# Ledger of designs, part 16: VHH binders against q9ft69r177to353

Target 1, 177 residues: q9ft69r177to353
Amino acid sequence: LSTWVAHKDCLVLAATGSGKSLCFQIPALLTGKVVVVISPLISLMHDQCLKLSRHKVSACFLGSGQLDNCIEEKAMQGMYQIIYVCPETVVRLIKPLQKLAKTHGIALFAIDEAHCVSKWGHDFRPHYRKLSVLRENFCASNLEFLEYDVPIMALTATATVNVQEDILESLHLSKET
Short names: E, the ipSAE of ESMFold2; O, the ipSAE of OpenDDE; V2, 0.75 times the mean of E and O plus 0.25 times the DockQ between their complexes.

## First folded at step 8 (VHH; framework vhh_7uia_1)

Design k5 (at its last look DockQ between E and O 0.62; V2 from the best seeds 0.00; counts 0 for: pae E 8.5 > 2)
Fold by OpenDDE, look of step 8:
Structure k5 (fold): chain B 177 residues (1-177), chain A 121 residues (1-121)
Amino acid sequence: as target 1 above (177 residues)
Amino acid sequence: QLQLVETGGGLVKPGGSLRLSCVVSGFTFSHYAMAWVRQAPGKELEWVSSISDSGGRIYYEDSVKGRFTISTDNAKNTLYLQMSSLKPEDTAVYYCARYSRDWSYTFFDYWGQGTQVTVSS
């Protein structure tokens, strides 16, 4: 959270059930800006939305599993505090997300299960390798309305040194991370 | 008064089948998307399956795909979950829930009391 406050990228290593999700949920609650969470599975995103609903936090998931055909548009209009999205979907939504960043603000990009970027990991997912587009498209040098780069938080429960390096490199996270 | 009432739970052996029912009252069944959610002892809530208001869109959790079937009978205001090839991992309290239209089908506004499903040898 300290790194987030400083508007810096960070890699969070935390065991499952350790409450690591609070790391990206709190920014949404404190700033009123939207947090976008990249997650690999629709079922996982759904579960997270369920959990958040119990705490009266508005959340949605974008992908193939939504029941409302307009949910994507609503999400891009800032209707939800937390947007869960599959990596392939977030890549497609770069332009709409830039608009969201401009109109409502994006507090954080959280990449959950970040180890999926690495072939050295136990759950490699090719679409995670495209997530460098976040850093590339949400920086102050690219978007004039941004005072600072939108922070990116990569989260994983387990990662070897190699996997950690892959995460940092693949996602183009700041060298100060 | 709005109510969701689950039935059909019980004790079954692995490989067995159960059919859960959720009878709804107090609202127009066909106007809302519905879902089954389950919670195993000591575990968090887990989404199982969803069906849109029209029934045209159906989704399953990966772990239950091919084994569970969600369906509706609008005439009976009833949501069903046909479970087959049950596994011990399926042991949980199963809840039917209504999606809130205001939250674009990402929030449940009403839940049933739940029905216990136990899969054990």
Scores: ipSAE 0.292, ipTM 0.646, lowest interface PAE 1.5, mean pLDDT 88
Fold by ESMFold2, look of step 8:
Structure k5 (fold): chain B 177 residues (1-177), chain A 121 residues (1-121)
Amino acid sequence: as target 1 above (177 residues)
Amino acid sequence: QLQLVETGGGLVKPGGSLRLSCVVSGFTFSHYAMAWVRQAPGKELEWVSSISDSGGRIYYEDSVKGRFTISTDNAKNTLYLQMSSLKPEDTAVYYCARYSRDWSYTFFDYWGQGTQVTVSS
């Protein structure tokens, strides 16, 4: 969490899933700003949203598996503290997310299961390679209303050293964990 | 009052089938998306399947695709889960749940009491 307080990117390696997810949940609660979480599986997004509702944290997911057509619009209006999104969907939503960052603020982007970016990992997903666009589209040099770059937090429980290095390089992260 | 009641659970051998029912009252069933969620002994809740309010969009967890079928009967205000090719890992309490249309603080706003499904030789 010290890296997040300094407004810098980080890579979180944690063997326990519930402790790992607190790394992005606490910033949402402390700042009142939106946290956007990129997740690879519909079932994971459902389970995380269910868990968060038990703690009275407003959360939604966008993309495949979302049954309510109006949720995307409500999410972009700042109605949810945590937005889970598929990798392909977040790329489509870059411009709406820039507006959300201006109107309500985005505390960070959390890339969950970040090992999916690596072809050396056990669960490579090609859409994860495109997530480097988050850095470019949410930096203070490109968005005048930002005082600092929106931090990117990459999270995984299973990455080897080679996979960790691939995560940092592919996502253009500024700091090793 | 709003009520969700699951039935149809029981003991079944591997490879067998069961049909779970969730009878609802107190709301317009066709206006809400619904889900089945299960909890195995000592484990966290796990989403199983969802169906939209129109029935036009249906989603399954990967491990149950091709084996489970979610459906609705709006005339009977009933949500179904047809389970086939059951495996021991499907053993759990199965809940029906209603998706909140007010997504402010809740994901599912109403739950049934659950029905036990046990798959064992």
Scores: ipSAE 0.015, ipTM 0.397, lowest interface PAE 8.5, mean pLDDT 74
ESMFold2 (binder alone), look of step 8: mean pLDDT 84; pTM 0.863

## First folded at step 9 (VHH; framework vhh_7uia_1)

Design l1 (at its last look DockQ between E and O 0.84; V2 from the best seeds 0.00; counts 0 for: pae E 4.2 > 2)
Fold by ESMFold2, look of step 9:
Structure l1 (fold): chain B 177 residues (1-177), chain A 121 residues (1-121)
Amino acid sequence: as target 1 above (177 residues)
Amino acid sequence: QLQLVETGGGLVKPGGSLRLSCVVSGFTFSHYAMAWVRQAPGKELEWVSGISPSGGRIYYKDSVKGRFTISTDNAKNTLYLQMSSLKPEDTAVYYCARYSRDWSYTMFDYWGQGTQVTVSS
């Protein structure tokens, strides 16, 4: 948690079922700002939104699998605290997300299942390699209204040291000392 | 009174087929997206498939693609799930659910009582 309050990127390594999702859910609740979560599967996004709905946390997902065309507009108007997005869809939404960052703030981008960026991992997904655009498009140097870069939190249950380094390099994350 | 009533569950051997039906009343069926959600014993709720109000957009969980088919019949106000090539891991209670139009409150605002599907040799 201290990394996101310091406005720095981080890599979270935690077993499945150990509460990894709290690492990005708590910042949303504490700051009142939006958290955007990148997730690789429609079913995972559905299941996560269903859990949050049962706990009365406003959340949605955007992109593949979304059956209600109005949800994207509502999300960009700031109606949801947590927005799940497919990797391919987040690239399309860069401009709307920049506006959302200006109007409501984005506390962080969470890249769940971050090992999917690595060809050397067990579950490579090519669209994950394009997520470096998040750093490029949400830097304080590129957006005048930002005081700090929007932090990127990468999360995975397991990753070898080589996969961890590939995550950091491919996503252009700052290394933690 | 708004109701969602599932039928069609039962016991079937691996490789078999079942067709689930969900008859709805008390709302304009053609205005809402619908889903099938299942829960195996001791497990969390798991989304299986969803269909848009028009039927033009359909999505499946990867593990059921090619085996399950979601559909609607607006004249009968009925949502279907045709299940084929059933596997033991498909064993669960299957719920019909209606997507809310206001996800800030809840994702699914109405649920059926569920129908049991058991796939066992």
Scores: ipSAE 0.258, ipTM 0.658, lowest interface PAE 4.2, mean pLDDT 79
Fold by OpenDDE, look of step 9:
Structure l1 (fold): chain B 177 residues (1-177), chain A 121 residues (1-121)
Amino acid sequence: as target 1 above (177 residues)
Amino acid sequence: QLQLVETGGGLVKPGGSLRLSCVVSGFTFSHYAMAWVRQAPGKELEWVSGISPSGGRIYYKDSVKGRFTISTDNAKNTLYLQMSSLKPEDTAVYYCARYSRDWSYTMFDYWGQGTQVTVSS
């Protein structure tokens, strides 16, 4: 959270069940800006949205598994505090997300299961290798309305040193990460 | 006035089968996406399966793929969950739920009372 406050990218290593989700949920609650969470699985996104709803946090998920096409439009209009999205969908939504960043603000991009970017990991997902588009498209040098880069938080429960390095490199996270 | 009522739960041995039903009333069934959600004792609610209003889109939790089948009968306003090859870890209260249209602080706007499924040798 300290790194987020400083508008810096960070890599969070935390075991499952450790409450690592709070790391990206709290920013949404504190700032009133939207947090976008990249998640690999439909079931995970459902479970997270379900959990958040019980805590009166507005959340939705976009992409594969979404059963209501209207949700995407509503999400891009800033109707939800937290937006879960699969990696392939986030790539498609870069422009709408930029608009969202401008109109409502995006506090954080959280990349859950970040180890999926690495072939050294136990769950490599090719679409995660495209997520560098977040850093590339949501930086102050690219978007004039941004005073600072939108922070990116990568989260994983397990990661070897090689996997960590792959995460940092693949996602184009700040060297200070 | 709007109601979801689950039935079909029970005790079954591992490898057994159950068919859950959810009869809905008070709304146009075919206009809403529906889901099955379950909760085991001491565990969080977990999504099991979802189906679009038309039935054209169906999704499952990975752990139930190949074993569970979600379906609807619009004429009967009923949602089904056919469960096969049941495992002890499938033990839970199973809820049918209606997806909210706007998801304003809730993914599901209406729930049934739940039906207990117990898988035990």
Scores: ipSAE 0.766, ipTM 0.892, lowest interface PAE 0.6, mean pLDDT 92
ESMFold2 (binder alone), look of step 9: mean pLDDT 85; pTM 0.861

Design l2 (at its last look DockQ between E and O 0.81; V2 from the best seeds 0.00; counts 0 for: pae E 5.7 > 2, framework grips)
Fold by OpenDDE, look of step 9:
Structure l2 (fold): chain B 177 residues (1-177), chain A 121 residues (1-121)
Amino acid sequence: as target 1 above (177 residues)
Amino acid sequence: QLQLVETGGGLVKPGGSLRLSCVVSGFTFSHYGMAWVRQAPGKELEWVSSISPSGSRIYYEDSVKGRFTISTDNAKNTLYLQMSSLKPEDTAVYYCARYSRDWSYTMFDYWGQGTQVTVSS
């Protein structure tokens, strides 16, 4: 959280059930800006939305498994505090997300299960290798309305040193991460 | 007047089968997506399956794929969950839930009371 406050990218290593989700939920609550969470599975996104609803946090998920096509538009209009998105969908939504960043603000991009970017990991997902588009498209150098780069938080329960390095490199996170 | 009522739960041995039903009233059933959600003791709510209003879109969590089948009977205003090859880890209260059309705040806007499913030797 301290890193996020400093508007820096970070890698969070935390066991499942350790409350790592709070790391990206709190920013949404504190800033009133939207947090976008990249998640690999529709089941995980459902579960998270269910959990958040009990805590009166507005959340939705976008991508495969979505039953309502209008949700995407609503999400891009800032109707939800937290938006869960599968990696393939987030790539498609770069422009709408930029607009969201401008109109409502994006506090954080959280990349859950970040180890999926690494072929050295146990759960490699090719679409995660495209997530560098987040750093590339949400930086102050590319978006004039941004005072600072939108922080990226990568989260994983377990990662070898090699996997960690892959996460940092693949996501184009700052070297200070 | 809106109501969701689950039935069909019970005790079953591993490998057994159960068919859950959710009868809805107070709204046009065919206009809403429906879902099954379960909660095991001491665990968080877990999404199980969803079906679109038309039934053209069906989704399952990975752990139940190939074992569970979600379906609807619009004429009976009923949502079903056919469960087969049940495992102890399937033990939970199973809830029928309606997807909100507005999604203004919550994913599901109405829930049933739940039905207990216990899988035990």
Scores: ipSAE 0.702, ipTM 0.861, lowest interface PAE 0.7, mean pLDDT 92
Fold by ESMFold2, look of step 9:
Structure l2 (fold): chain B 177 residues (1-177), chain A 121 residues (1-121)
Amino acid sequence: as target 1 above (177 residues)
Amino acid sequence: QLQLVETGGGLVKPGGSLRLSCVVSGFTFSHYGMAWVRQAPGKELEWVSSISPSGSRIYYEDSVKGRFTISTDNAKNTLYLQMSSLKPEDTAVYYCARYSRDWSYTMFDYWGQGTQVTVSS
């Protein structure tokens, strides 16, 4: 969490069930700004939204598996504090998300299961390699209303050294983690 | 008034099959998306499958894809889950749930009481 307070990228290595999702949930609750979470599977997004719903935290998911077409519009209007999206959907939504960052603020982008970016990992997902566009499209040099780049938090339960390096390089993250 | 009642659970050996039913009353069944959600002993709730109001969009959690089939019978106001090739890891209480039309703080606004599925040798 200290890295997020300093507006810096980070890589979080934490076992499943250890509460790693709190790393991105707490910033949303403390700031009132939106947290956007990229996740590779509808089941993961669905389970997280279900958990948050039971705790009365405003959250949704967008992309494949979403049955309600109006949720995307509501999310871009700032209705939800935590928005889960699949990788291909977040790329499509760059422009609406830039507007959301201006109107409500985006505290960070969390890339869950970040090992999916690596061809050397056990669960490679090609769309994850496109997520470097987040750094490019949510940096202060490209968006005049931002004083600082929107931080990117990459999270994975287990990653070898090769996979960790691939995550940092592929997503264009700072090595201050 | 509004009720969701699951049936069809039981004890089954690995590799076996079960069909769960969820009979719905008190709302227009065809206007809401529905889901199956399960909870294994000592575990958190886990989404299993969802079906749109029309039945045209169906989604499965990866570990059950190809083994479980969700369906509806709108004339009977009944949601089904056909489970085959059951594994011990499928042991859980299975709930049917109705999606809220407003996801702000309530993803599922109504739940059944659950039916136990136990898969053991």
Scores: ipSAE 0.146, ipTM 0.592, lowest interface PAE 5.7, mean pLDDT 78
ESMFold2 (binder alone), look of step 9: mean pLDDT 85; pTM 0.861

Design l3 (at its last look DockQ between E and O 0.72; V2 from the best seeds 0.00; counts 0 for: pae E 9.1 > 2)
Fold by OpenDDE, look of step 9:
Structure l3 (fold): chain B 177 residues (1-177), chain A 121 residues (1-121)
Amino acid sequence: as target 1 above (177 residues)
Amino acid sequence: QLQLVETGGGLVKPGGSLRLSCVVSGFTFSHYAMAWVRQAPGKELEWVSSISPSGGRIYYEDSVKGRFTISTDNAKNTLYLQMSSLKPEDTAVYYCARYSRDWSYPMFDYWGQGTQVTVSS
């Protein structure tokens, strides 16, 4: 959280059930800006949305498994505090997300299960290798309305040193991370 | 008065089958997406399955794929969950829930009281 406050990228290593999700939920609550969470599985996103709804936090997920065709548009209009998105969908939504960043603000990009970027990991997902588009498209150098780069928080329960390095490199996170 | 009432729960041995029903009243059933959610003791709520109003979209969590079948009977205003090849880890209170229209907050706006499913040898 301290790194987030400083508008810096960070890698969070925390065990499952350790409350690591609070790391990206709190920013949404404190700033009133939207947090976008990249997650690999619809079931996980669904569970998280369900959980958040019980805590009076508005959340949705985008990608396959949607029951409402308008949810994407609503999400991009700032109707939800937290938006869960599968990696393939977030790539498609770069422009709409930029608009969201401009109109409502994006406090944080959280990349859950970040180890999926690494072939050295136990759960490699090719679409995670495309997530560098977040850093590339949400930086102050590319978006004039941004005073600072939108922070990226990578989260994983377990990661070897090699996997950690892959996360940092693949996501184009700052070396200060 | 809007109401969701689950039935069909019970005790079953591993490998057994159960059929849960959720009878709804007080709203146009065919206009709402419905879901089954479960909660095991000491665990958090877990999404199980969802079905769109038309029934054209159906989704399952991975752990129940191939074993559970969600369906609706609009004429009876009833949501079903056919469970087969039940496992001890399927033990939970099963809730039927109505999605808010247009996915408005909250995610689910109405819940049933739940029905207990216990899978034990």
Scores: ipSAE 0.501, ipTM 0.778, lowest interface PAE 0.9, mean pLDDT 90
Fold by ESMFold2, look of step 9:
Structure l3 (fold): chain B 177 residues (1-177), chain A 121 residues (1-121)
Amino acid sequence: as target 1 above (177 residues)
Amino acid sequence: QLQLVETGGGLVKPGGSLRLSCVVSGFTFSHYAMAWVRQAPGKELEWVSSISPSGGRIYYEDSVKGRFTISTDNAKNTLYLQMSSLKPEDTAVYYCARYSRDWSYPMFDYWGQGTQVTVSS
């Protein structure tokens, strides 16, 4: 129901269909850098790619449900401005994504349906707990070519206070969020 | 030239079953991955199920898993969706769609006209 923003990292609370996805799409368009979106469901990734395809934005999805084995290679070569990926797949792709960040830049990581990280939430997904690896592997202290950490944007349509706190702690996000 | 024609929709009561067919022409059916996509009135398009060209890889949206079965008959150039245990929430126009090569823009390059499925008493 509400949107709030912390410096660097942020947590976005907005209803589904209210334009929440623009929060990560606009940075891709303005910077020309890639945005990587973590999503928990094949159907959600399919639906978002369908929408973006109809609006002529280059986007793909990686992980379960992807029937073409070549898409991952093309995505890591910078062919798509927006890459949707399952949580388990993004963990496997850390090193290729570091290369992509060096060659083309990554504007941010968007973690959609971020409430899935919380056992207090209505849809807990254990693979979401592993997403703290994004902070560890895409900070300026670990990647010499980065001037600043790659921001993490967590997005959810609904989250109680307990879920919001769990999101911030589990994903190692800024407390100012 | 290319055609995808859906049939088999209709009105059915909750708990009922229905089988959708999509007959294709104008391309080699066995070379393309196919999908079923649905749209409820006033809502966005929603992916339902996909099948690889070989039929060896099959995926379902979570809410239909265990109730819907996608299949193909390559000899008849026909894609099927067997729908069981239908719920009112399954009410939608169901489209047959062909994935483009490399699943780039556009993700689906050809669509059928759609067939209406209505689940109500």
Scores: ipSAE 0.006, ipTM 0.396, lowest interface PAE 9.1, mean pLDDT 74
ESMFold2 (binder alone), look of step 9: mean pLDDT 86; pTM 0.880

Design l4 (at its last look DockQ between E and O 0.82; V2 from the best seeds 0.00; counts 0 for: pae E 5.8 > 2, SAP .7 > .668)
Fold by ESMFold2, look of step 9:
Structure l4 (fold): chain B 177 residues (1-177), chain A 121 residues (1-121)
Amino acid sequence: as target 1 above (177 residues)
Amino acid sequence: QLQLVETGGGLVKPGGSLRLSCVVSGFTFSHYAMAWVRQAPGKELEWVSSISPSGGRIYYEDSVKGRFTISTDNAKNTLYLQMSSLKPEDTAVYYCARYSRDWSYIMFDYWGQGTQVTVSS
């Protein structure tokens, strides 16, 4: 969290059940800006949205498994504080998300289960390697309305040193952006 | 007086089958997407399956794909979950739930009381 206050990327290594998801949920609640969370599975996104709904936090998921065609439009209008999206869908939505960043603000991109980017990890998913596009499309040098780059927060419960290094390199994360 | 009532739970041996029913009243059933959600003892709620209002789009959680089938009968205002090849980890209270379209923070606006499914040898 202190890294987000300093407008920098970070890698969060925390055990499941330790409150890891609060790292991206609190910024949404504190700022009123949108947090976009990339997650690898429909069930993970659905269960997170269900949990947040029970705590009266507005959240949705986009992509595979979404039955309501109107939810994407409402999300891009800023109606949800937290938007869960699968990796391939976020790539498709880059331009709408840029508009959302201009109109409502995006506090950060959270890449949950970030170990999925690594072939050395226990759950490799090739679409995760394409997520470096977030840095390219949401940096202050490319979007004139941004004062700072939108921070990227990578989160995982378990990662070896090799997996951690692969995450940082593959997603183009640094302490200074 | 909007009601969702689950039935069909019970005790079954591993490998067995059950069919859960959720009878709905108090709203136009064909206008809403529906889901089955379960809660194992001491665990959080877990989404199981969803079906669109038309029945044309259906999704399952990975561990139940190929074993569970969600369906609807609009004439009877009933949502079904056919469960086959049941495993001990399927033991839970199963709820039917209606997806909300009216509130930005509410995912499911109405829930049933639940029906217990126990899979034990």
Scores: ipSAE 0.145, ipTM 0.594, lowest interface PAE 5.8, mean pLDDT 77
Fold by OpenDDE, look of step 9:
Structure l4 (fold): chain B 177 residues (1-177), chain A 121 residues (1-121)
Amino acid sequence: as target 1 above (177 residues)
Amino acid sequence: QLQLVETGGGLVKPGGSLRLSCVVSGFTFSHYAMAWVRQAPGKELEWVSSISPSGGRIYYEDSVKGRFTISTDNAKNTLYLQMSSLKPEDTAVYYCARYSRDWSYIMFDYWGQGTQVTVSS
């Protein structure tokens, strides 16, 4: 959280059930800006939305599991505090997300299960290798309305040193991470 | 006035089958996406399956794929969950839930009372 406050990228290593989700939920609550969470599985996103709804946090998920075609539009209009998105969908939504960043603000990009970027990991997902588009498209050098780069938080329960390095490199996180 | 009522739960041995039903009233069933959600003791709510209003889109959590089948009968205003090859880890209270159409703060706007499913030797 301290790193987030400093508007820096960070890698969070925390066991499942350790409350790592709070790391990206709190920013949404504190800033009133939207947090976008990249998640690999619809079930995970669904479960998280269920949990958040019980805590009066507005959340939705975007991807292959959508049941309402209007949700995406609502999400891009800033209706939800937290937006869960599968990696393939987030790539498609770069421009709409930029607009969201401008109109409502994006406090954080959280990349859950970040180990999926690494072939050294136990759950490699090719679409995660495309997530560098977040750093590339949401930086102050590319978006004039940004005072600072939108922080990226990578989260994983377990990661070897090699996997960690892959996460940092693949996501184009700052070397200070 | 709006109501969701689950039935069909019970005790079953591992490998057994159960068919859950959710009868709805007070709204146009065919206009809403529906879901099954379960909660095991001491665990968080877990999404199980969803079906779109038309039935054209169906989703399952990975752990139940190939074993569970969600379906609807619009004429009977009923949502079903056919469960087969049941496992002890499937033990939970199963809820039917209606997706909110406006999806504001809540994903589901109405829930049933739940039906207990216990899978035990």
Scores: ipSAE 0.579, ipTM 0.816, lowest interface PAE 0.8, mean pLDDT 91
ESMFold2 (binder alone), look of step 9: mean pLDDT 85; pTM 0.861

